VHH binders against Shikimate dehydrogenase (NADP(+)) (aroE). Designs and how they scored, part 22

Target 1, 275 residues: Shikimate dehydrogenase (NADP(+)) (aroE), of Thermodesulfovibrio yellowstonii (b5yj55)
Amino acid sequence: MITGKTKIIGIFGDPIEHTLSPLIHNEAFSYLGLDYCYVAFNVKKDKLKEAVEAIRALNIRGVNITVPHKETVIQYIDELSDEVKNIGAVNTILNNEGILKGFNTDVNGFILSLKDEGISMKNKNFLILGAGGAAKAIVYGILKEGGKVYIYNRTPSNALAIKEKFKKFGFIEIVEMDKSVTEKIDVIVNATSLGLKKDDPMPLNPELIKPEHVYCDIVYPETPLMREAERIGCKVVGGIGMLLWQAAFAFKIWTEVEAPIEIMKKTLNKLLTKD
Key: E = the ipSAE of ESMFold2; O = the ipSAE of OpenDDE; V2 = 0.75 times the mean of E and O plus 0.25 times the DockQ between their complexes.

## First folded at step 15 (VHH; framework vhh_7uia_1)

Design z6 (from z2 with S106N; at its last read DockQ between E and O 0.88; V2 from the best seeds 0.00; counts 0 for: pae E 2.6 > 2)
Fold by ESMFold2, look of step 15:
Structure z6 (fold): chain B 275 residues (1-275), chain A 121 residues (1-121)
Amino acid sequence: as target 1 above (275 residues)
Amino acid sequence: QLQLVETGGGLVKPGGSLRLSCVVSGFTFSRYEMAWVRQAPGKELEWVSSIYPDSGSTRYEDSVKGRFTISTDNAKNTLYLQMSSLKPEDTAVYYCARGKYYFGDNRFDYWGQGTQVTVSS
């Protein structure tokens, strides 16, 4: 039950009504008997400043930040984690007695999504498709873990910006899309939103995917390319793992309690398989 | 039903200009690589130019750089090719095509019927 003692967690984005985060976090709070409530807030770009100041004014314990605010929100945050400083994007804010601390749990979310599937990253060659916010977190996580990054993006200047920003953390090179691009690749990652819409093009020609590859996709629950990679014989890692682990790390930041990951996973799977 | 319909071809003198249009329906136009591909008499298909309508990122074959401009009107699902300084070598059937893959390898899965461009004195 909601009382005057209930701690509030939110999520800011635009649009926000399709987010699954309230359902997975509220189920987790209920399971652990934590007196928290997670609520979605649709926040327009021109209202972001007021929304962030409301975190202080309303004594909200913390928020997630999603598109389109992950970068612009930084200017309103008091303290930033090392990941945020290196990536330039925030997905999690903690309100510590009026001091707003910014975090990026997408980095560790990606890392643990692969480790949880038994995939070692050190010295592995990753092909990253895309150069947006998710790609930045993924690239940083791979480099931090000693992996090697080969990045491709439709807008070459965006790939170059990522290379220049992250080359100090490890091996990163820009590639062209040709027939041989995947010959030296161990793990292929779709770091774009392609596959969310029914008639989206496939990100990549499936002919370039071989059984010895691992295919990763940030999209969930499944895309045509994930299904094709499974048919080819690849290990396939969908976006559910990254979603769950980023949520689990944020949960611990806010509550200081280990997230009940299996309950959160069960909740998410039910939601994704229902009408 | 997927449709790509080209218009704007014709006969022009060397040095002239034409604008080709391709009206697209039946898919999310802005999420695909869209391209112009041409075939001169007796020659193989030659990629001319591509655009990603959502970002505006463009690419051009070397022989047309500075002379041709690819563009879109996303609200009308229309692809354009503005051709200037036309040469007899530009004589071809010009096709509007949809990239098969977003991160493309110049493979196309849907094509228009083509529009003839003839550059001659």
Scores: ipSAE 0.341, ipTM 0.698, lowest interface PAE 2.4, mean pLDDT 91
Fold by OpenDDE, fold request of step 27:
Structure z6 (fold): chain B 275 residues (1-275), chain A 121 residues (1-121)
Amino acid sequence: as target 1 above (275 residues)
Amino acid sequence: QLQLVETGGGLVKPGGSLRLSCVVSGFTFSRYEMAWVRQAPGKELEWVSSIYPDSGSTRYEDSVKGRFTISTDNAKNTLYLQMSSLKPEDTAVYYCARGKYYFGDNRFDYWGQGTQVTVSS
């Protein structure tokens, strides 16, 4: 039951109506008996500044940031985590008595998504498909864990920008797309949004995927390339893991309590099977 | 029902110009690689140019760089190929094609009927 003592947590995005975050977090709050309420706010680009100020004015405990505001919101935050400083994107804001702290839980979300599946990252070779916002978080996470990054993008300048930004953290090289691109690769990562729409093309030719590869996708619940990878015999890690763990870390930041992972998983699975 | 329809081919003299168009129906190509490919008599099909309509990123085979320009009108779901400084070796049937994979190896899953381009004195 919501009362005058209930603390508010939100999410800013545009569009936002399809987000699963309120359902996941509110179930977790209920399970633990925490007096929080998670709500979604549709925030237009030209209203982002006012929305951030409203966090202070309304004494909102915390806010998730999603597309398209993850980069632009940085200028309005008082303190930034190391992840945010390195990646240049915020997905979680904590309001501590008027001081706003920015975090990025996508990095650790990705890391834990692999760990949760028993996949070690250290000294492994990763092929990253895509050079967008998701790729930055993923690349940083891989390098932080001691992995090696091979990145490909059809726009060479974008791949180069990522290489230049993250080369100080570890091994990162740009590769060309040919029949040998997956040679010596341990893990293939789709870091694009391809798969969200039913008629999207697969990001990579399945003929380049071998049974010894691990295939990772950031899209959930399933993509055509995930199905092909499974058919080939690969270990597959879908985007659900990253979604779950990024939420779990945000949860802990706001409440200072460990997220109920099993409950969150159950909730997420129920939501995704209904669609 | 996917359809690609090429137009704009014809006979031109060496050094001339042509503009090819491809109207797409049955899907929106903004999330695909769109390409022009060509086949000359007695030769294999060869890739000419590609564009990603979502980003505007373009690629060209070496023989057409600086002479051909690929572009799109996303609102009209139309692909273009502006050809200049045409050479006899550019003579071929030109096809509009959809990339099978986004990060593909010049494999395509849908084609048009093609349009004939002839460069001759």
Scores: ipSAE 0.627, ipTM 0.831, lowest interface PAE 0.7, mean pLDDT 94
ESMFold2 (binder alone), look of step 15: mean pLDDT 83; pTM 0.847
OpenDDE, look of step 15: ipSAE 0.625; ipTM 0.823
ESMFold2, fold request of step 27: ipSAE 0.279, 0.269, 0.229; ipTM 0.660, 0.646, 0.633
ESMFold2 (binder alone), fold request of step 27: mean pLDDT 83, 83, 83; pTM 0.852, 0.843, 0.844
OpenDDE, fold request of step 27: ipSAE 0.578, 0.622; ipTM 0.806, 0.829
ESMFold2, last read: ipSAE 0.254, 0.290, 0.281; ipTM 0.629, 0.625, 0.656
ESMFold2 (binder alone), last read: mean pLDDT 84, 83, 83; pTM 0.853, 0.844, 0.846
OpenDDE, last read: ipSAE 0.022, 0.616, 0.566; ipTM 0.276, 0.824, 0.805

## First folded at step 16 (VHH; framework vhh_7uia_1)

Design k1 (from z6 with A35N; at its last look DockQ between E and O 0.71; V2 from the best seeds 0.00; counts 0 for: pae E 3.0 > 2)
Fold by OpenDDE, look of step 16:
Structure k1 (fold): chain B 275 residues (1-275), chain A 121 residues (1-121)
Amino acid sequence: as target 1 above (275 residues)
Amino acid sequence: QLQLVETGGGLVKPGGSLRLSCVVSGFTFSRYEMNWVRQAPGKELEWVSSIYPDSGSTRYEDSVKGRFTISTDNAKNTLYLQMSSLKPEDTAVYYCARGKYYFGDNRFDYWGQGTQVTVSS
């Protein structure tokens, strides 16, 4: 039950109606008996500054940031974590008595998503498809864990920008798309939004995927390429893990309590199997 | 029903210009790589140019760089190829083609009927 003592946590995005975050977090709050309420706010680009100011004015405990605001919101944050400083994107804001702290839980979310599946990153070769915001977090995470990154993007300059930004953290090279691109790869990561729509093209030709590869997708619950990878015999890691763990880390930041991972996982699975 | 329809081909003198159009229907235009390919008589199919309509990112084969410009009108689901400084070597049937994969290797799943471009003095 919501009372005058209930603390508010939110998410800023545009569009925002499809987000599962309120369902995940509110279930977690309920399970633990925490007096929080998670709500979604549709925030337009031209209202982002006011929305951030409203965090302070309304004494909102914290806010998740999603597309398109993850980068632009940085200028309005008082303190930034190392992840944010390196990646240039915020997905979690903590309001501590008017001081806003920015975090990026996508990095650790991705790392834990692979670890949870028994996949070590150290000294493994990763093919990263895409060079957007998700790719930056993923690349940073891989490099932090001692993995090697091979990146391909439709816009070479974007791939180059990522390389230049993260080369100080480890091995990262730009690759060309050809039949040999996956020969030395251990893990293939789709870091694009492809698969969200039914008529999306597959990111990669399945013929380039071998049974020894791990295929990782940030999209959930399933994509055509995930299905192909499974058919080929690959270990497949879908986007659910990253979604779960990024939420768990954000949860802890706000509440200072460990997220109920199993409950959140159950909730996610239930939500994603309904459709 | 998926359709790609090319128009704009014709006869032009060397050094001339042509603008090809490809109207696309039946799929989300902006989520795919769109391509121009050409086939000259007695030659193999040749990739000419690609564009990602969502970002505007473009690629060209070396032989047409600086002369050809690929573009889109997303509102009209139309792909364009502006050709300038045309050469006899550019004579071919030009096709618009959808990339089969987003990060593709010049493999396509849907094609138009093609439009003939003839460069001759």
Scores: ipSAE 0.609, ipTM 0.823, lowest interface PAE 0.7, mean pLDDT 94
Fold by ESMFold2, look of step 16:
Structure k1 (fold): chain B 275 residues (1-275), chain A 121 residues (1-121)
Amino acid sequence: as target 1 above (275 residues)
Amino acid sequence: QLQLVETGGGLVKPGGSLRLSCVVSGFTFSRYEMNWVRQAPGKELEWVSSIYPDSGSTRYEDSVKGRFTISTDNAKNTLYLQMSSLKPEDTAVYYCARGKYYFGDNRFDYWGQGTQVTVSS
């Protein structure tokens, strides 16, 4: 039941109507008896400043930030976590008594999604496809865990920017897309939104994927390339784990209560297996 | 349905210039590598140039570097090839082709009908 005492959590993005976050968090709030409500806000680029100002004005406890605002929102936030300073992207804002604090839970979200599947990152060679906001969190997480990054992106300047920003944290090199690109690779990661839309092209030629690879994708529940990797015999890690863990860390930031992981997981599985 | 339609071919003298256009429909232009591929009389298909419409990143076959420029007008879903310093060996049917994979590797799944370019004196 929503009352005058209910704390509000939001998500800012454009488009936003297909987000799973409200259901995941609201089920978690209900399970724990926390008087919170999570609401989606479709926020256009030219309204971002006003939307962030409204967090203080409306006494909103916090928000998630998604595409296209993760980087541009930073200019409106009062305090940034060290991870945000290193990455340059925010996915979580806490309103701490009028002071807006920015965080990035995608880093630990990615790390935990792989660790839960028994995949260690130390000394592993990762091929990262893409150079957007998700790629930055993923690259940072891999390097901090002692992995090696080989990155490719269609916009060369974005890949170079990631390399220059993150080379102080470990091994990162830009690669060219050719037939040999995966020969030294242990884990292939799609860090783009490709596969989210029905008519998206596959990110990568499946001939480059071998059974010895781990194939990771940030997209959920399934993409054509995930299905090809399964058919080839790879271990496949979809985007559901990253979604779950980034949500769990954000939940803790806002509520100061441990997220009910199993409830959130059940909710997410139900949403993604509904016929 | 998916269509790629080339125009702009014709007869031109050596040293001349020509601009090819390819209007596409039925898919999200910016999400695909777009390509020009040519076939000279009696020869195999030869990749000429590629562009990623979203980033503007381009690639060129060595023999056309500095003479040909690939570009797009994303608002009009149109791919261009500006050809200059044309030589008789540039004589070919020129095809507009869509890259099969997002991170392109010279594999193509949809082709236009082609436009004839003839360089002759």
Scores: ipSAE 0.273, ipTM 0.659, lowest interface PAE 3.0, mean pLDDT 91
ESMFold2 (binder alone), look of step 16: mean pLDDT 84; pTM 0.853

Design k2 (from z6 with N106Y; at its last look DockQ between E and O 0.53; V2 from the best seeds 0.00; counts 0 for: pae E 3.0 > 2, grease 25.5 > 24.2, off the site)
Fold by ESMFold2, look of step 16:
Formats: structure tokens, sequence, C-alpha cells
Structure k2 (fold): chain B 275 residues (1-275), chain A 121 residues (1-121)
């Protein structure tokens, strides 16, 4: 039941109506008996400043931020976590008594999705395909966990920028696509935005993938390269775990209570699969 | 080649019915969220309904709940939207779209060309 004491959590995006976040979080609140309510707000680019200021004015406890606001919202936030400062994107805001603090739970969501599947990062060799915003966040997370990064991007740009920015956090090397590129690799991560057109080249020649590799993709339900990794017999980690863990971490930021992960998993699986 | 092709639009009177179809090729239809999204003249895109063909689960925007039914024929890779009790406010171009989760965000990565629905006396 909603009362005058119910704490409000929101999500800002455009479009936002089809988001699954309210379902996942509200079921979790109900399960734990927490007096919170999660609601979606469709926020246009030209209204973002007003929407962020309304967090303070309306005493909203916090919000998620999604497309297209993750980068531009930063200018309106009072305090930024270290991961936000390094990757330049926010997906979570906490309102702490009028002080807005920005976080990025996508990085930890990726890390926790791997750990949940039994994959540790320390001293493992990661091949990262891509050099966009997702690649930047993933590289940061892997390096902070003690993993070694080998980054490939088809164009000559952006990979160098990532290396220069993040080499202070650990081992990172730019590689070229040749027949030996995967020889020392433990985990292959597709972090590209490629695959929007059918004619787009695959980010990696599938012949270079072997069953002993772990293949990770940040897309759900699938990409062409993920299908090839499945056919080859790799352990495959898709984007569903990342979705759940990023939500769980944001939940803890707002409520200071551990998220009921199994309930959130059950809620999402019931919607998405026949199992 | 990946394609989404909408058909079934047209002119109807208030209270009437239409059935939209979207034929899909070039991907494993059942693994994706499939959606109908509409755009009225001078308005922004508005999500209408989604289906998850593997589970059969459906979701609807509140204003169409009880009037619209989303469904699939997975054997034919076809998405449907049965629209009934149509109102002038339902006038829009209707698009079918494929949903994807991409690193922290839900988005529609492929769209059809759209089919016009006009509800007028």
Amino acid sequence: as target 1 above (275 residues)
Amino acid sequence: QLQLVETGGGLVKPGGSLRLSCVVSGFTFSRYEMAWVRQAPGKELEWVSSIYPDSGSTRYEDSVKGRFTISTDNAKNTLYLQMSSLKPEDTAVYYCARGKYYFGDYRFDYWGQGTQVTVSS
C-alpha cells in the first residue's frame, strides 16, 4: 500500500515505458516488506536538468538513469564515485539528504555476473572486442579486479585512448587481429556495438575461438558470435546476469539492504523463458 | 538479411478493429522481445505492447490494455497486434521492433517501415 511515508525510486530514460526495472524492483521491495515504490519517468533530453533538480525537490530517494542520459546527467550531480569519474557514465543516483551522488552499477554488474558463473578475473587474460563506452567500462572493471586486458578494435582510433587512460590501473595491451591473437586468452568479451547490420563483420574470426575459452557477451538474448561460441562448446555468459546484478547493486545503494537476488532472478525468468 | 515487414494498417471508424502483422526474417524470432511501437502525428514514439515469444508472456501500455492483443505464430515468424475498440487517439504509424539488452540498457535495435492506422469518422 502507498502512503505518505513510502520512499520513491525512479528511472529516467526516453523512451522508458517498456523497461523491466519497475517489475524487478517492486517485486523485490514487496518480498522484503520495504516501503518503497519504483516508478518510470519518461524524461526528454531538454528536460533532464529539471528532472534531476526534482529529485531534490520531491525528496525522491534515488533514480536509475538509462539511454539517452547516462553521460549528460553527470553535469547535474553533486558527487561522483570513482568508477563514474573514470568511465564517464552514470546509471544510478542516490539522494542523500539533498546531496546527489552518482554511481555506475553496470561495471560491478558485469563483474558480479562473471563471478556468479565461477569466473575470477585476477591474473586472467581477457580479450576485449571493441573500444566504445561499454568496452571502456568493462576494461576498467577487469583491471580493478586484477585481470589482464588485451584490447582489439577494427578502426585505429579509441583503443589507444582507452589504453592511455586506464594503464595506471593494470596491464593493458592493444592487439591486432591475427591467427595467434587468442592463443594466451582465457576469456573473450564482445563489447562491440557491431551487429546492427547483417553485413557487419564479426568482431572476431570464430575459427579463433576454442572450447576452453570462456565467451562473454554484453548482449541479451544473443549475437552471431555468441551463437558460434555456443556451437564450439565454450562456457558462454550472456547479458542476463549483468542485468540482474546491476539492479541488485543499485537496490543496495538506495535501500542499504541486500537485494533478494533469487527473487529478482525468478521474476525476470518467469517473464522471459518457458522454464 | 534481417527484415521486419508490417502490414494490415488502414482507415477504420471509431469502435472498429484491425489486425496488424509483422513478418520477421533473418534471426531466431523466439529468443527476442518483440514489440509494437507507435507514433501519432507530431508526437513522440510510444511503446504499445511487447511479447516474449519463448515464454508467451505479454505486456501492454495501460491505454491499450483490454483492447489490444499481441500474439505470435512462431512457426511463421510472425508478430500480430489485434486492435479492437479503436479510438481516434490510436491514430498513428505502427512499427514492429526487436528488443535487445545491451550493456545496462534496453533498446530496440531493428524496426520495420511502419504501417498507418487512421481512426476517423
Scores: ipSAE 0.362, ipTM 0.700, lowest interface PAE 3.0, mean pLDDT 88
Fold by OpenDDE, look of step 16:
Structure k2 (fold): chain B 275 residues (1-275), chain A 121 residues (1-121)
Amino acid sequence: as target 1 above (275 residues)
Amino acid sequence: QLQLVETGGGLVKPGGSLRLSCVVSGFTFSRYEMAWVRQAPGKELEWVSSIYPDSGSTRYEDSVKGRFTISTDNAKNTLYLQMSSLKPEDTAVYYCARGKYYFGDYRFDYWGQGTQVTVSS
């Protein structure tokens, strides 16, 4: 029950109507008996500044940030985490008595998505497909965990930019797409947007995937390449895990309580049941 | 081979009702969020309603809550939108769409040709 003591947590995005975040977090709050309410706000680009100001004015406890505001919102935040400083994107804001702190839980979300599946990153070789925002977060996470990154992008300059940015954190090299590209690779990660649209090409030729590979995709519930990887016999990690864990970390940031992971998992499974 | 085919649109008077259907082929839609979206002339695409066919969980845009009902017949791979108490503001091309998520972002990767709904006196 909402009372005058209830703390508000929100999400800013555009469009936002279909976000699952309210369902996930409110269920978690309810389960733990925490007096929070999670709500969605549709925030247009030209209203982002006002929306951030409203966080302070209304004493909103925290806010998730989603597309298209993850980068642009940085200029309105008082303090940034190391993750945000390095990858240039915020997905979580904490309001601490008027001081806004920006975090990015996508990094740890990805890390834990693999860990949750029993996949360690340390000393493993990762093939990263893509050089966009998702790739930056993923690459940073892998390197933090002691993994090695091999990055491929159709636009080599974008891959180079990522290499230059993150080489100080660990081993990262640009690779060419050839028959040998997946040799010595342990984990393949699709960090491209391919698979979101009809008739998208495969981000990787399935013939280059071997049963010993782990295939990761940040799209959910599935992609054509996920299906092929499964057919080949790979362990496949879809994007649901990342969604779950990024929420869990945000939850902890706001409430200072460990998220009820099992409850969140159940909630997500109920909403996004796979056949 | 993947297709979404919308039917059921037409001209109705304010306060009238229509039932849209979307027949899906080429994939198991129970694994996805199925949605209705609409686009009015000169306006951006607008999300109307979503359902997870497997769980039956539904969501609606505020402007259509209480008036529209989304449902599925899983055996027929068909998505429905029952529209009642239609208003002129509901005039648009309605699309059946398959939803996906990418890095926290929502996308529609497949949708049909659309069906025109016109509400006019």
Scores: ipSAE 0.061, ipTM 0.523, lowest interface PAE 3.0, mean pLDDT 92
ESMFold2 (binder alone), look of step 16: mean pLDDT 83; pTM 0.839

Design k3 (from z6 with D105Q; at its last look DockQ between E and O 0.01; V2 from the best seeds 0.00; counts 0 for: pae O 7.0 > 2, off the site)
Fold by ESMFold2, look of step 16:
Structure k3 (fold): chain B 275 residues (1-275), chain A 121 residues (1-121)
Amino acid sequence: as target 1 above (275 residues)
Amino acid sequence: QLQLVETGGGLVKPGGSLRLSCVVSGFTFSRYEMAWVRQAPGKELEWVSSIYPDSGSTRYEDSVKGRFTISTDNAKNTLYLQMSSLKPEDTAVYYCARGKYYFGQNRFDYWGQGTQVTVSS
């Protein structure tokens, strides 16, 4: 039940109508008896400044930030976590008595999604496909955990920008896409949105995937390449884990209470099997 | 259902220019690598150039760099190849093709009928 004491959490994005976050977080709040309510706000690019100032004005407890605002929102935030400073992107804002603190829970979300599946990163060779915002969080997380990054992107300058930005944190090299590119690779990661649309091409030729690889995809619930990797015999990690853990970390930031992981998993599974 | 239709081929003298066009229908043009591939008489298929229509990123085979320009008009679902400084060795049937994989694998799943380019003195 919503009252005058209910704390408000939001999400800013454009478009925002199909986000799963309100249902996931509201179910978690309800389960724990926390007097919070999570709502979605469709925020156009030219209204971002006003929306961020409204967090202070309306005493909103915090917000998630998604496409297209993760980078541009930074200029309106008072304090930034180390992850944000290193990545240049925010997905979570906490309003601490009018002081806005920016976080990026995608980094730890990715790390935990792999660890929760029993996959260690230290000294493992990762092939990262893509050079967008998700790739930045993933690359940073891998390097922080002692993994080695081999990155490919169809726009070479974007891959170079990531290499130059992150090489101070560990091993990162740009690769060319040829038939041998995966010979030294332990984990293959699709860090693009490919697979969201039914007519999308596969990110990578399945002939390059071997049974000893781990195939990781940020897309959920399933993509054609995930199915091919399973058929080949790989361990496959879809995007549900990253979604879950980034939400759980944000939940802890806002509420200072441990997220009810099993309830959130159950909610996600129901949402993804019901449509 | 899926169609790629090339036009613009013909006979030109060495040093001349041609522009090839490929009109595409039946799929989301902007999400795929689009390419020109050629086959000279008695030779194997040779990749010439590729473009990703959504980003405008392009690649060229070494022998055509600086002479050929690949481009798109995304509103018209049309791929172009502007060829200049043509040489007799550019003589070939030129095909428009769709990339099977997003990251530049040069594996193509749909092809046009081809258009003949002949460079002869």
Scores: ipSAE 0.013, ipTM 0.485, lowest interface PAE 6.8, mean pLDDT 89
Fold by OpenDDE, look of step 16:
Parts: structure tokens; C-alpha cells; sequence
Structure k3 (fold): chain B 275 residues (1-275), chain A 121 residues (1-121)
């Protein structure tokens, strides 16, 4: 029951209608008996500043930030975590008595998504497809964990930018898309948005995927390439894991309580099996 | 062809021990979550234990912690479940299963035929 004591947590995005975050977090709050309410706000680009100010004005406890605001919101935040400083994107804001702190839980979200699947990153070779915001978080996470990154992007300059930004954290090289691109690769990561639409091309030719590869996708619940990878015999990790863990970390930031992971998993499974 | 074949089930007295085996073929099981699940008559399927053969990480349901041990022989593509201090409530058909899309539609996508474990005086 919502009362005058209920603390508000939100998400800023555009569009926002299809986000699963309210369902995940509210279920978790309910399960633990925490007096929070998670709501979604559709925030247009030209209203982002006002929205952030509203966090303070309304004493909102925290806010998730999603597309398209993850980078632009930084200028309105008082304190930034190391992850945010390194990546340049915020997905979680904590309001501490008017001081806004920015975090990025996508990094650890990805790390835990693999860990949860028994995949260690240390000393493994990763092929990263894409050079966008998701790729930055993923690359940083892999390097932080001691993995090696091979990055490919259709626009080479974007890949180069990522390399230059993150080379100080570990081994990262740009690769060309050829028949040998997946040689010596342990894990393939689709960090593009390809797969969200039915007619999207595959971000990688399935013929380059071998059974010994682990295929990771940030898209959920499933992509054509995930299916192909499965057919080939690969271990497949979908994007739901990252979604779960980024939420779990955000949850802890706001509530200072460990997220009920099993409950969140069940919730996600239920939501994704409805279709 | 993907296949999981369980063996090692049987009748045992309370307090006894059994060792289940599951031989896997048709995929690289070391990259997957391998699990034991069980189903007692008239009850729902219950997860018992999981292992990631690549890392050796293991998990157990609370009711079997300290009594059951999951392990693998990667060279033999074989999954094991060492059961000790067996109780009547452990009576069930035990299946080895492959984990798939942990948060997706199906937690486990492939199963063996199962092996019956009966704990009775």
C-alpha cells in the first residue's frame, strides 16, 4: 500500500512504455516488504534537466536512466562513480539529501550475467560486436575482470574510439570481419541493437561461430543469432541476465538492501514467458 | 544428436548413499549449466543442484546442502551426484538436465530419461 511514507524510485527514458523495470523492482519491494514504489517517466530530451531537478524537488529516492539520456544526464549529476567516469554513462541516480550521485550498474550487470552462467572473464578472449554505449560498459567490464577484448564495428572509427578510451585498462584491439575473426575467441558478445527488430541483419555471420564459443547477446528475450548459436551447439547467454543484475545493483544502491535475485529471476521469467 | 543418460538409481535405506551418473553427448557440456532435478510422485519438478563444469561452481537447494555433492568429469562428459544421508523425502525420479536461457522461457532445455531413487526402510 502506498502511503505518505512511501519512497519513490523512477526511471527516465524515451520511449519508456515497454520497460520491465517497474515490474521487476516493485515485485522485489513487495517481496521484501520495503516501502518503495517504482514508476516510469517518459522524459523527452528537452525536459531532461527539469526532470533531474524534479528528483530533488520531489525528494525522489533514485532514478534509473535509460535511452536516450544515459550520457547527457551526467552534466546534471553532482557526484559520479568511477564506472561512470570511465564509461561516460549513467544508468542509476541516487538522491542523497539533495546530492545526486550517478552510477552505472550495466558494467557489473554484464559481469554478473556471465558469472551467473559460470563464465569467467579472466584471461579469456572476447569478440565484441558494436561500439555504442552498451559496448563501452561491456568492454570496460571485461577489461576490469582481466579479459582481452577484440572489438568490431561497422564503423571502424567508433571501434577505434573505444580502443583509445579503454586501452589503459587492458588488452583491446580492433579486428576486421573476416573468416578468421573468431579464431581463438572464447566469448562472442553482441553489443549492438541488432535483433530487436524482426528484419535486422545478424550482427555476425553464423558460419563463423563454433560450438566451443560462448555467445552473449544484450538483446532479450531472444535473437535469431542466439538461435543459430544454440543450433551450432554454443552456450548462449541472453540479455536478460544483464537486465537482471543491473537492476539488482541499482536496487541495492537505493535501498541498501541486497536485491532478492531469485524473486527477480522468477518475475522476469514470468514476464517473458507470457508471449 | 544430443543425449543425456542417467544411471545409478536404486533402492536404499534411510541414511544410505547413492551415486548418480549422467553421461552427456552431442554438445560441449562444460560450457553449460548442468543440473540435477527431481520429481517425486504427485509433486512438481524440483531443482536439486547445479554445476558449471568449466568453472567448477556449484549450487544446491537448501534441503540437500551438506548431503549431496555435484561434480563432473569433463574428460568423460559425465555429471555426478553423490548422495549421502538419504531420507525418505529424497525419493524421486532424478534427472540430469542442461541449463538454457536461465531467464528465458525454459530454464532447462534437455533432460535425460531419469533414474529412480527410492529411500525406504
Amino acid sequence: as target 1 above (275 residues)
Amino acid sequence: QLQLVETGGGLVKPGGSLRLSCVVSGFTFSRYEMAWVRQAPGKELEWVSSIYPDSGSTRYEDSVKGRFTISTDNAKNTLYLQMSSLKPEDTAVYYCARGKYYFGQNRFDYWGQGTQVTVSS
Scores: ipSAE 0.017, ipTM 0.391, lowest interface PAE 7.0, mean pLDDT 92
ESMFold2 (binder alone), look of step 16: mean pLDDT 83; pTM 0.842

